# VHH binders against Proteasome assembly chaperone 3 (psmG3), part 9

Target 1, 145 residues: Proteasome assembly chaperone 3 (psmG3), of Dictyostelium discoideum (Social amoeba) (q55g88)
Amino acid sequence: MNSLLIDSSNPSYDAMNNDNLKNSIEKNHPVKSKVLSKKINNVDTDIAISSFADAIFITISQNQKFNTWIRASKSDGILLDEPSYQIDTLLGNNQDVLFSIYARQLIENIGETSNKSLMLSISITDKSKDTFKQILSTIFENKVW

## First folded at step 4 (VHH)

Design q11 (framework vhh_8ghr_2)
Fold by ESMFold2-Fast, scan of step 4:
Structure q11 (fold): chain B 145 residues (1-145), chain A 122 residues (1-122)
Amino acid sequence: as target 1 above (145 residues)
Amino acid sequence: EVQLVESGGGLVQPGGSLRLSCAASGFTFSSNYAIGWVRRAPGKGEELVARIYPTGGSTSYADSVKGRFTISADISKNTAYLQMNSLRVEDTAVYYCARGWSYLYEEAFDYWGQGTLVTVSS
C-alpha cells in the first residue's frame, strides 16, 4: 500500500521542520505498522505505530483537534553503555512535561535495541498515571522495533 | 513470577557505608520500569530514597540522602544497587526494593521485595 497513516492536512504533521524528512516519509512505506483503538479509563484512545528505515513514528490521540509533536533521539552518553536521549518539542504544548515523559519512556525503550529516532504525535486528555501506564503497556505489547 | 530480592543490609557504625543489592527475576530491566528504594523506620511513614530507570540511567533522590546515597543498575545482571555512604543513626530502617514508574512527580510501584534491615548504631 502507497499510504501514510498521517494526513498532510493535519497541522501536527506539517510541523516537521525538515522538508527532507517529510519527503522521505511521503515516499517510503513503513517497514512494519500497527494501529489500535481502545478505551483506556473510558476514554477512546487511538494509537498508531510505524517503523521506517531510520525512524519510529508513534501517534497517540485522545482528541483529534491538536497534537503536540516531539522528536526524540539517542545521543552518545558519558560511556558507550550509558546512552543519553535528546527530546525536542517541535510544535504544540511545550509547557506540559507529561508529553516529554511519554517521549522519554518510548525513546529509551527504542534505544535498547535500535538507533532509530522517534517522532511522537501526542494528544492526551486523561493525565492520570493509570492512563499513562496503560498507554505505554499497550505500545510495548505492540512493538515494531 | 516477578520477584525482587534485597541483600546487603546489616549493622554499621555512624559514618560507615553499606551497599544494598536488588536482584530482579521474572522480568528484564528496561526503560519500561523504574527500580526504587523505599525505606520505613519504626513509627515513621514510608520514604522513597532513590529511583533509577536502569536503561538511560535517569535517577532521583530524596533530599535527606542527596550526596550520600547513589543508585545504580547492572543490566547484564538484572540487579540494582544502593550505595549508602556517611550513614547516620536516622538512616536506620527496613529498605525495600520496588518496581515502578515515574509520573508527573509521583512514583508508583507494583511489585515489592521483602525488605532488608539496615541498623546504624551509635
Scores: ipSAE 0.000, ipTM 0.186, lowest interface PAE 11.2, mean pLDDT 77

Design q12 (framework vhh_7uia_1)
Fold by ESMFold2-Fast, scan of step 4:
Structure q12 (fold): chain B 145 residues (1-145), chain A 119 residues (1-119)
Amino acid sequence: as target 1 above (145 residues)
Amino acid sequence: QLQLVETGGGLVKPGGSLRLSCVVSGFTFSDYAMAWVRQAPGKELEWVSSIYTGGSSTYYEDSVKGRFTISTDNAKNTLYLQMSSLKPEDTAVYYCARGWSYLGEFDYWGQGTQVTVSS
């Protein structure tokens, strides 16, 4: 929502996010989380990652008004012992193939070392291949799985 | 000032049902995702279910799919978890949480409500 938008270049934005995460942990809720804000191809990009026992939550926001929600999970390959992945768009634009590609890359990486599912909240304004590569690189440098 | 208050936990037999409620104050649902998260004794936090209240889209962990239903009453700022076909493995403290927006995963939590599934 528009009233929840915070200037990601403002130092108090990072402090607020860190305080909120700290408050969650200090209420006896041990959640491993990382929050990042940076410009990617001159577009402000917010990334948040949390690890629960059974799920990884990832938020990627360049447009802070509408996010598409996607769930991805690992399933067994019945014949080849090859992992199969189920990807469901739960809310938002399921016609944007790029968002499904983000989800697939993320769940494949999570699935290499974990059986956790992925909950992805995503809004991207720069749909270039360069932005895609930089966002994934940033996430993979900050894994919590 | 921002509060999430869970109720509805208790002792129930396997196969039974319970409905958990979470009353929120200090914000409106339309700006946030809401979730139920549980912690079994000696275990890590497990995500159970989420809802984006602005769109009413619902999401479930595989082990509870078909047995649990998440819902909201937006006029009352209340989140529900209807639990059916309960199993001993569902025994946990259940937490209501606000989060999973562009600002982070979960920024506010309730105090939790105990659910015990035992014969």
Scores: ipSAE 0.006, ipTM 0.423, lowest interface PAE 9.5, mean pLDDT 76

Design q13 (framework vhh_gefurulimab)
Fold by ESMFold2-Fast, scan of step 4:
Structure q13 (fold): chain B 145 residues (1-145), chain A 121 residues (1-121)
Amino acid sequence: as target 1 above (145 residues)
Amino acid sequence: EVQLVESGGGLVKPGGSLRLSCAASGRTFSNYAAAWFRQAPGKEREFVSAIYTGGSTTYADSVKGRFTISRDNAKNSLYLQMNSLRAEDTAVYYCAADWSYLGYESEYDYWGQGTLVTVSS
């Protein structure tokens, strides 16, 4: 099995002093968030959008099962007049280009007004173009950047 | 508004090569899945090749191993390198792009005007 089944459990936390963990959690709380549920193309869709100091977290769920996790960021690149974007699938389905397309559209929009990165958690059952457009429109109507 | 302009078509002998270019204005190709389609005289429009946001590519069986799709996001250009051309490759070639492309031929939102490729002796 590949990275689709990798679990990031942390057993070392059982024996550690938790003061640093508490401080890290408090430091990384969201500044602004939106949570909404909407029926998109006849499929129940849950969307959560949170802005942190250096990142935007977006969750899109049509199934409450295993999600694919993707990180996207804007880089300066070598070209001064054009931003470049890096998209990495961290956990989940690396074979489905659809999720990378979602991440690309989201980070490009975030990058127009912000230098924050994107962490995307996504599960989609309806892979139609119509659902894709409706989900992105819903997110863009509820920006936190 | 996105506009796509193809160039590079022309007359070539069987076994020859051509490189088609497609220039995008209004957006960069990094924002799109992009594809080449062709339509031969008297035939339906058919898929030739596609490149997706993550860099993966697909090819129709009839062109696999002979054609190569690529893009240069800095130049906002999509290319199709055509080698070992055959008479049956004669067609108008179209550049297509779609910010929501999901790998389905009929789902493209943006099309160029086309460039004619003629393969004959």
Scores: ipSAE 0.012, ipTM 0.202, lowest interface PAE 8.5, mean pLDDT 75

Design q14 (framework vhh_gefurulimab)
Fold by ESMFold2-Fast, scan of step 4:
Structure q14 (fold): chain B 145 residues (1-145), chain A 122 residues (1-122)
Amino acid sequence: as target 1 above (145 residues)
Amino acid sequence: EVQLVESGGGLVKPGGSLRLSCAASGFTFRDYAAAWFRQAPGKEREFVSAIYSGGSTTYADSVKGRFTISRDNAKNSLYLQMNSLRAEDTAVYYCAAGWDYIYTEPEEYDYWGQGTLVTVSS
């Protein structure tokens, strides 16, 4: 169910504060969690996914300088029989549309089977469409919802 | 199910106008880039115009100043206002949606409508 895909042979893993993410997940006692570390388009990428009672917490990190924090949730009301979603940037870069696109794709997928909200902590150096698709694919292969 | 449905095509005389609509369902349209492509008889599918989620637009040189792309995210709709129509504008017009970046290549768009025919002739 809960698996850790930590590349222990990668020395950059410790440098990326992965111990802090792992420690936080373990201490906060989520229902399910997964931690992944791998290269995506030759960029070291750390992903942590945790399911709590009312929320899914996802961290995506390609650098350690600053993460943007975004909350996303399923909204009341349906447009043309489709659910609506609210996305709020809580801290960080509120002008980078890409981070909102990550949050929207994630909450739409979560919302298909769950009423949990999303807390996303994200820092991306490779803003290409290909990296975007690979990161989402990696998360969707490791769902905790 | 993701669905894009075009409407508004028809027969129009040279110099006339038409407004095409595209209704989106099954996804959060407001977060996607959306585009119009067209395919004339015997030709490959060509780029016409595109619009980012944020509203910035781009146009093919052949339609600049004559066509206007717009979107209404509250109605999950994309529009193409076509003015000063010419015989060479005759084509099947397709609505497309994809990742929030403007591409001119059809293969970069993930979702497509079935098309609406526009004929410009006397």
Scores: ipSAE 0.014, ipTM 0.230, lowest interface PAE 8.2, mean pLDDT 79

Design r05 (from a09 with Y57S L103T; framework vhh_7uia_1)
Fold by ESMFold2-Fast, scan of step 4:
Structure r05 (fold): chain B 145 residues (1-145), chain A 119 residues (1-119)
Amino acid sequence: as target 1 above (145 residues)
Amino acid sequence: QLQLVETGGGLVKPGGSLRLSCVVSGFTFSTYWMAWVRQAPGKELEWVSSISSGGSSTYYEDSVKGRFTISTDNAKNTLYLQMSSLKPEDTAVYYCARSGYPTFGFDYWGQGTQVTVSS
């Protein structure tokens, strides 16, 4: 029995994990899902998206150690013709404005067509505007809602 | 190799209680987020509840909050869902799932256990 180095350049671990997730969803459960791994501004970025009847789960990870968990939902605004969104940090860094901006952009898009909430698990090492733009573009090209 | 096995489903009357159990094997239970997900007849999968790695934080869908309690017994590698004040609309097949945190989304699912709430 040999151990694989998870943080090494061994691609078999990631490929096996992606295949397993895909096989479980396609064979056993009719949940819409997308899993992607790519370099964004030379930083390895893992994105997983799953759609349930009541919620969209999104994981964005550039640091495999710890993620901040955020829940976002559409609420009735003071003016009914203008939607309002609630964003709550459930676990991790509640002082990082960037993570709440990711959540706001995502829930606003989800809220255009549904009342589903967002559960966001996020860890970002590159906080540049370009990385932000590329991550959101990647997610929006792979919508499951 | 990896297994999630649900038990504890059954037929109960409205207002009743059930406890679902999910025994996991083949991975270190306490390092993963775990979830309960349900599917009512003719509907899509609905997220019910999640528990963080180690069991310190719990999260619920609004319609079950205050009625359902998610918990873990790390020594037994078992996830629980204590359901009280059950309603007909809670009728569904209940699945336990490994959420794959921190690396990936939902990657392993159990076979499900049927909960029927009917008079």
Scores: ipSAE 0.223, ipTM 0.649, lowest interface PAE 4.9, mean pLDDT 78

Design r06 (from a09 with W33S Y57T Y101H; framework vhh_7uia_1)
Fold by ESMFold2-Fast, scan of step 4:
Structure r06 (fold): chain B 145 residues (1-145), chain A 119 residues (1-119)
Amino acid sequence: as target 1 above (145 residues)
Amino acid sequence: QLQLVETGGGLVKPGGSLRLSCVVSGFTFSTYSMAWVRQAPGKELEWVSSISSGGSTTYYEDSVKGRFTISTDNAKNTLYLQMSSLKPEDTAVYYCARSGHPLFGFDYWGQGTQVTVSS
């Protein structure tokens, strides 16, 4: 019997999602926040959600190398009973329509109950409809707004 | 082991200016996005400004646009907030935070520096 030389018993995500780190952050600054790490369609997915008085910050990461930054906000429409939303890619991939769709779904939901803006940091490797549905479901089950 | 240390707070009259500094240690500053967040007495935390990891993109809360400027000096591992045309409603404890991290969102915070705007 050979011992495994793979350091799989100490994966980096264990340290990153430590309850002590979560407790330390929450105790030092009483902000509504959620940090989640789970496999979605067998892809490790990290989600962080923080609520400020004026903004909701959401991070969604399946790629550890690079995130696209998107700002989204509710604007007054010409029709008073029909809201409009402004979505801007601040940094990263302007060509990825999927990331804009994530931002739109999130800001529409935030805008139903609050006037807060969205700052979204996103990297998605699995672009399937099922992963999209599961990520949004996970976020909506963990709302901080 | 990671530290963010804010300085530059103080008492200033309306219309005055202050520059806040945040010196970071224990990580490569230029690879992270950074933010300034404030808390007024009896209020929740309010996001003020963010700067991208490359320092090329900045974003501001609407009430501070044109009055505040966020910047970095990567050689000094320092984040700045230049505040001008200060108003009583800018009175708050100002926190430096590492933001936009793919794993935690806002994962490290400074101890805060008090800014009081009073006539």
Scores: ipSAE 0.063, ipTM 0.532, lowest interface PAE 6.7, mean pLDDT 77

Design r07 (from a09, 21 letters changed; framework vhh_brivekimig_d4)
Fold by ESMFold2-Fast, scan of step 4:
Structure r07 (fold): chain B 145 residues (1-145), chain A 119 residues (1-119)
Amino acid sequence: as target 1 above (145 residues)
Amino acid sequence: EVQLVESGGGVVQPGGSLRLSCAASGFTFSTYWMSWVRQAPGKGPEWVSSISSGGSTTLYADSVKGRFTISRDNSKNTLYLQMNSLRPEDTALYYCARSGYPLFGFDYSSQGTLVTVSS
């Protein structure tokens, strides 16, 4: 189960490292990516959004101890009277309902204009409704779909 | 400057194997997550696999899970992708990418290595 844990040897996001990585990503040709670092309710929040042919990758990190990885996709199954979505936790905390709510809001928005799936890597320390709204607003202002 | 140099691509028949390498320089390799991304002719980029800084966490796209293995050697600043049971749909230009923790963006400023799977 080592694949569940984040390497403790990996340093926290340093401002210089974030700037260097952001500059390199901005020069990147094939993958459309956006990287943001800001304080939300006085908590340092890192957000990265990357567009692939079949998936949107979103990372939301307020702590760098353990991230939960969630995959979400639009279902084309039977009973097509309205859109349906499948949300699966791949690694991490299957019991945190808030992370599933983030995933559902994100895949619903992606699904309105795209058939791409979502890969969400999430770690949140501030579980308030206000932080939730600010994070989603930040992501929706920086869409790559 | 950050430099990533891929190698190991080639032409193989379906069912064959290849091992890709990525030589990294210009940054502290052991502190970054690393990823493989591919782009098939006429298609957009597809994420293939990622590995944590110390190698304890690995993630795979559903299309390659069970067939590909990502690994790294931090003493040599090298990332690897072992590709087994190759299929025609694996034909693509493969890129080595630097990522932040825990998959914070993807940075690849390289030419990639071409893998062609055909009979």
Scores: ipSAE 0.371, ipTM 0.683, lowest interface PAE 2.6, mean pLDDT 80

Design r08 (from a09, 20 letters changed; framework vhh_surovatamig_d1)
Fold by ESMFold2-Fast, scan of step 4:
Structure r08 (fold): chain B 145 residues (1-145), chain A 119 residues (1-119)
Amino acid sequence: as target 1 above (145 residues)
Amino acid sequence: EVQLVESGGGLVQPGGSLRLSCAASGFTFSTYWMSWVRQAPGKGLEWVATISSGGSTTYYVDSVKGRFTISRDNAKKSLYLQMNSLRAEDTAVYYCARSGYPLFGFDYRGQGTLVTVSS
């Protein structure tokens, strides 16, 4: 439901910048967190990663106007010898396969060493394979799980 | 001058229910996503639930789905957590937190309210 996307872009969030976000997380955030800003293929990319005991929160933003929210978790396997993953688009574009691919790669990596679920907030303007690889590499270099 | 004050914690038996409240002041409550997080004795901080600014969207950690309900009253500047079917493992200090964007960026956290689930 596209109307639910509006809820992720309230005025208070639009006013936040990278320095304010980083300061907020570091100053008053009681969990393991990484916040970084990197220019990927000439597009400013903001990444934030937080580890709770039962969940990993990841935000990837190249455009602060619209974010798709995805939840991913390790599920009981269809086959007993292979893990499976549940991926649900909660807000935004559930027809964009790329965002689901980001979520799948992230939850597979998290699921290798933990049972934590993933909450992903994602906004990508550059849909190239190169940007995809660079974003994932940046996240995997900054793991909090 | 942002303040978050939790209340409603206490001792409850397994299977019982408890409702936590959080009173917010010093900011425009209706424009912020809000969360409940908890810390059990000897364990790390655990995210429990999040609610959107308008109250239409909620997220829960798997261990509390179907048992806990997060809600808010923007007119009263209050956040709530209804906890049903409580288990010993739910014993923790529960904190009200103001969520920034991204969702997990907590600008402020309250002092916490203790919930003890024990026979």
Scores: ipSAE 0.000, ipTM 0.236, lowest interface PAE 11.6, mean pLDDT 76

Design r09 (from c09 with W99S; framework vhh_gefurulimab)
Fold by ESMFold2-Fast, scan of step 4:
Structure r09 (fold): chain B 145 residues (1-145), chain A 119 residues (1-119)
Amino acid sequence: as target 1 above (145 residues)
Amino acid sequence: EVQLVESGGGLVKPGGSLRLSCAASGFTVSSNYAAWFRQAPGKEREFVSAIYSGGSTTYADSVKGRFTISRDNAKNSLYLQMNSLRAEDTAVYYCARDSGSGYLPFDYWGQGTLVTVSS
């Protein structure tokens, strides 16, 4: 129902400073967006999802800085029965396979119903498979595509 | 009060060029990335281009090779150089910046500047 979900069980310094922004986002943001704050395996995790005409922007942050930006898109021009996806690291850590796996899972899901590209901003401190599963589950429960 | 003000829009002929500017006012907005979006009448907002803290850029397929995003951190300004303009580039162009809040990538938006490409 609500496109903005905020978990205040462990408020951060930045969350406290941005109460007015949260209220604006919830009531009258110009772009369809969902914002979630949740503890996942005892780590504060912020997730923001925004839908544009040609792109889905997803931010996943387990700290207050954005470290890695990845673009993913459905590939065209390959003679295959199945779609192909291209994943490019634009800024940050291009050797962390886990970030590419996040991007691939997200773009494959987006590509099932849409031709929109993915822009992913990701900063993960807990690299466990359990955190991976919980983050993806949270995003898929809050789709904007 | 922090505001983003776009300028540089106007009427231009197909094949022409325009440079859009976006200035932050009220104070220096600390941000590690910024972007341009556009919206044609009756359509959803479309991503155009983004620039990241290290200077890396990305572009929508529709504008690659024609548009160039840049910034001047000393002036708190973001620019979009638009070359080889087409009728389909006609739209209101919005700049967007991140406040550093960590919630939405673009939580500050300008009011927009109209670009009309017509012969």
Scores: ipSAE 0.135, ipTM 0.614, lowest interface PAE 5.6, mean pLDDT 77

Design r10 (framework vhh_7uia_1)
Fold by ESMFold2-Fast, scan of step 4:
Structure r10 (fold): chain B 145 residues (1-145), chain A 120 residues (1-120)
Amino acid sequence: as target 1 above (145 residues)
Amino acid sequence: QLQLVETGGGLVKPGGSLRLSCVVSGFTVSSNYMAWVRQAPGKELEWVSSIYSGGGSTYYEDSVKGRFTISTDNAKNTLYLQMSSLKPEDTAVYYCARDRGSGYLPFDYWGQGTQVTVSS
């Protein structure tokens, strides 16, 4: 039962631009941004990634109009040479553990090369492990940190 | 409300030992499969071990067999992971989770995680 979040052998081959979302994000003057629209596990998925002075902003939306907003940051841990990460749900569903797991994966990766915090805006209709893996893979292929 | 709280992580030298604890509230550990899952920075979640104390069954990932022992204290509604002969590659954040074994998400309730660092 051990290989639960392993490799995806089903890569997405379709990506579409979303200029309106890109323009809305860039109006706040990010240093770098990327916007992607593609089908993941046959669900339309919009992903926007923006780097600001002190933060990375990531939006993930699957045909939903209501998003949960989560802030994640690197903080001092119990061990001084080991980072710890704080995750706080600011608005929306605080009871969906999956969204916290998305935030944890993202902030740990950001924290390896940067001290920027994460603001995650997320709405996922397909909560499968395959969709989780494909979304994170797409983001990591399009890093702005 | 449902909550899992991990403790017991820390810094340890190779060959050392640590015991992780997970205090569960809102459901009964003896009625559920419980798991430990770990994640090294920049890597995917890796399943480590599962237990069903009601049936006396335990399961381990091959790299930890003989070194790690999963157990429960049903009176305290607590899950444990006793780790021995620790290696640098065991360095990760360790999460306590409820294990469904199948479905759209195999683990549905997770704790905050506790950091284990193995270095000299």
Scores: ipSAE 0.000, ipTM 0.094, lowest interface PAE 20.2, mean pLDDT 73

Design r11 (framework vhh_surovatamig_d1)
Fold by ESMFold2-Fast, scan of step 4:
Structure r11 (fold): chain B 145 residues (1-145), chain A 120 residues (1-120)
Amino acid sequence: as target 1 above (145 residues)
Amino acid sequence: EVQLVESGGGLVQPGGSLRLSCAASGFTFSSNYMSWVRQAPGKGLEWVATIYSGGSTTDYVDSVKGRFTISRDNAKKSLYLQMNSLRAEDTAVYYCAKDRGSGYLPFDYRGQGTLVTVSS
């Protein structure tokens, strides 16, 4: 409830890097890229997937408003029974658990065959389980890793 | 203090059957959707099945539909997965997971897992 304690501030350098990231994607052609636009549960959905040397960039947009930006990576920490993954919300809504679930499913899949990190830009209006499954299925049918 | 403890995994031959169990504590089991999720060697986490709080509605990933049956016993606070006609592709660590109830696939409340190996 205390709006003064809401952690909505990401470091200012991340805002600058966000602009540089968009320009880098446009200017530096990725090794592999796929772009799709279709209706999922009657909601217009734009998905872009790009593979660079050190990162996989995925955008999922159902809303033309500002997206939430999430960085996910495989951890080099102490060896556990399975690899650890770090998920960090850089910009946008850090209180929506669904966006972190999307990021976690994606980085776990990427991390099984690759050491590339994930940059996810996401805006979802239909928060149903069916839309979640269809979006992940669409991405996994269009892998660039 | 949410605890989920899986059991029932093991080595089984293709075409065989196994029944997995999950003992839940630390939350109101009867009010929550419950799921089984798995992670095959070298693969990411895959949702397998969900059962709704009352047990009357179930949902499955297509690859296991007709072979696996999810069930629950709210009085015993237990979740089950009956696995029939097992295939090599079913080899994975299986996790019991507390579902958020809004159709979200596993929130980070999952147990330590139980290994299922399907091999001749």
Scores: ipSAE 0.000, ipTM 0.096, lowest interface PAE 16.8, mean pLDDT 73

Design r12 (from a09 with Y57K E61A Y101K; framework vhh_7uia_1)
Fold by ESMFold2-Fast, scan of step 4:
Structure r12 (fold): chain B 145 residues (1-145), chain A 119 residues (1-119)
Amino acid sequence: as target 1 above (145 residues)
Amino acid sequence: QLQLVETGGGLVKPGGSLRLSCVVSGFTFSTYWMAWVRQAPGKELEWVSSISSGGSKTYYADSVKGRFTISTDNAKNTLYLQMSSLKPEDTAVYYCARSGKPLFGFDYWGQGTQVTVSS
């Protein structure tokens, strides 16, 4: 395992693209993944996306200590005019409508091409519509499904 | 130094049982979510099961629900996966993994233990 020291004041700051960490993961544990860091609406935002055979793991973090964990999946065996999705908050505030909306948008996109479930770890400081739009756009530009 | 070490793999016949163990060191085990992930030869990693930091909540992939049980012994810093009614399709290298850093869902992985289900 590698230790990682990051100075956020660096002009080329990108903790999620540390080559040593990425190479260690790819060599020992081959995971189809994308990691990125950028400022979204002036807030440092870290996003990681990993593809498993049965699940897509997504983490979204904006400098918060605690993440809400959400599982989302496509409903099976129901013949309806449109697909149905189940969203469960595993840890954290299950009354945070915004986090459920993030999960729903993501699982709907994943469900268009697969039956993989979503495991979402999310902490958002800026709850604006602009940040929501930019985060989803960033994820959809970096799909691993 | 952070370390996860899996043991308990082996060869079993269909319908058999195995218990996998993952001993962790270098961090406070009970403050993290833990998971079991497996990989069959030539296939992608498949999520198997997760357990919350307090051990109170457990989650399973549909392919193993009702057959596998995830549990922890916080005093021993050990994660377990009790596997029953094993099928040939359960043949894989099984990894334990820690989830704690938002930059990457699973930030530390073990080296894996081989489970082979064959007649």
Scores: ipSAE 0.026, ipTM 0.491, lowest interface PAE 7.6, mean pLDDT 76

Design s01 (framework vhh_gefurulimab)
Fold by ESMFold2-Fast, scan of step 4:
Structure s01 (fold): chain B 145 residues (1-145), chain A 122 residues (1-122)
Amino acid sequence: as target 1 above (145 residues)
Amino acid sequence: EVQLVESGGGLVKPGGSLRLSCAASGFTFSTYDAAWFRQAPGKEREFVSAIYRGGSTTYADSVKGRFTISRDNAKNSLYLQMNSLRAEDTAVYYCAAGFEYPYTSESDYDYWGQGTLVTVSS
């Protein structure tokens, strides 16, 4: 029987778990963050960018109710001449290729100077090319990598 | 200086196959999205297929399932494998490259080749 859930007042257990938890928190808390709110093509747009030890977290919201969550990372290719990128939609709209294109542009830029992965939370109301360019420009002017 | 040069066009019978190639030079092709467009005699230029830097592809409904776009960044090359060719595929095929969100519009692409003629006829 494993009694892990009901372990009560073991000092050695608590000390070990507190040290491991502190190290995990220190590794997972944001190293650098930026939060911006602005009108892009007359649409209210909220952008948050956070740098963690091994990941960049970006949120882009023009509609706060329906975010799609995407993970992107740079893979070691078997070919030395080409990096490969893995893009996975974790939650939300799997049918809208635009969100994957946002993730692709972001991870390619992150991958130029960093080995960090991307976690993207995105909801876009204005799907125009102009809004796309302005959002990416805003993020690239506010890099945390 | 900057060039996209298409090759592989020619005369082919209906149901036949051709592979078009596009050689890029004078810029870092691997950082660009790329596409094939075509223009038939007496018609405006139309989108055929696009491939993004990350390898994702898009096809026009008229060619989906018959054409395959691919790239080789080590060779600075773009390809279009055309199978089950039809008379309506007769056109000058153009290679294009751009560093923008690739819609199906010509204005989305910065660099263009001169074109290669594909004729599907008996």
Scores: ipSAE 0.013, ipTM 0.207, lowest interface PAE 7.4, mean pLDDT 78

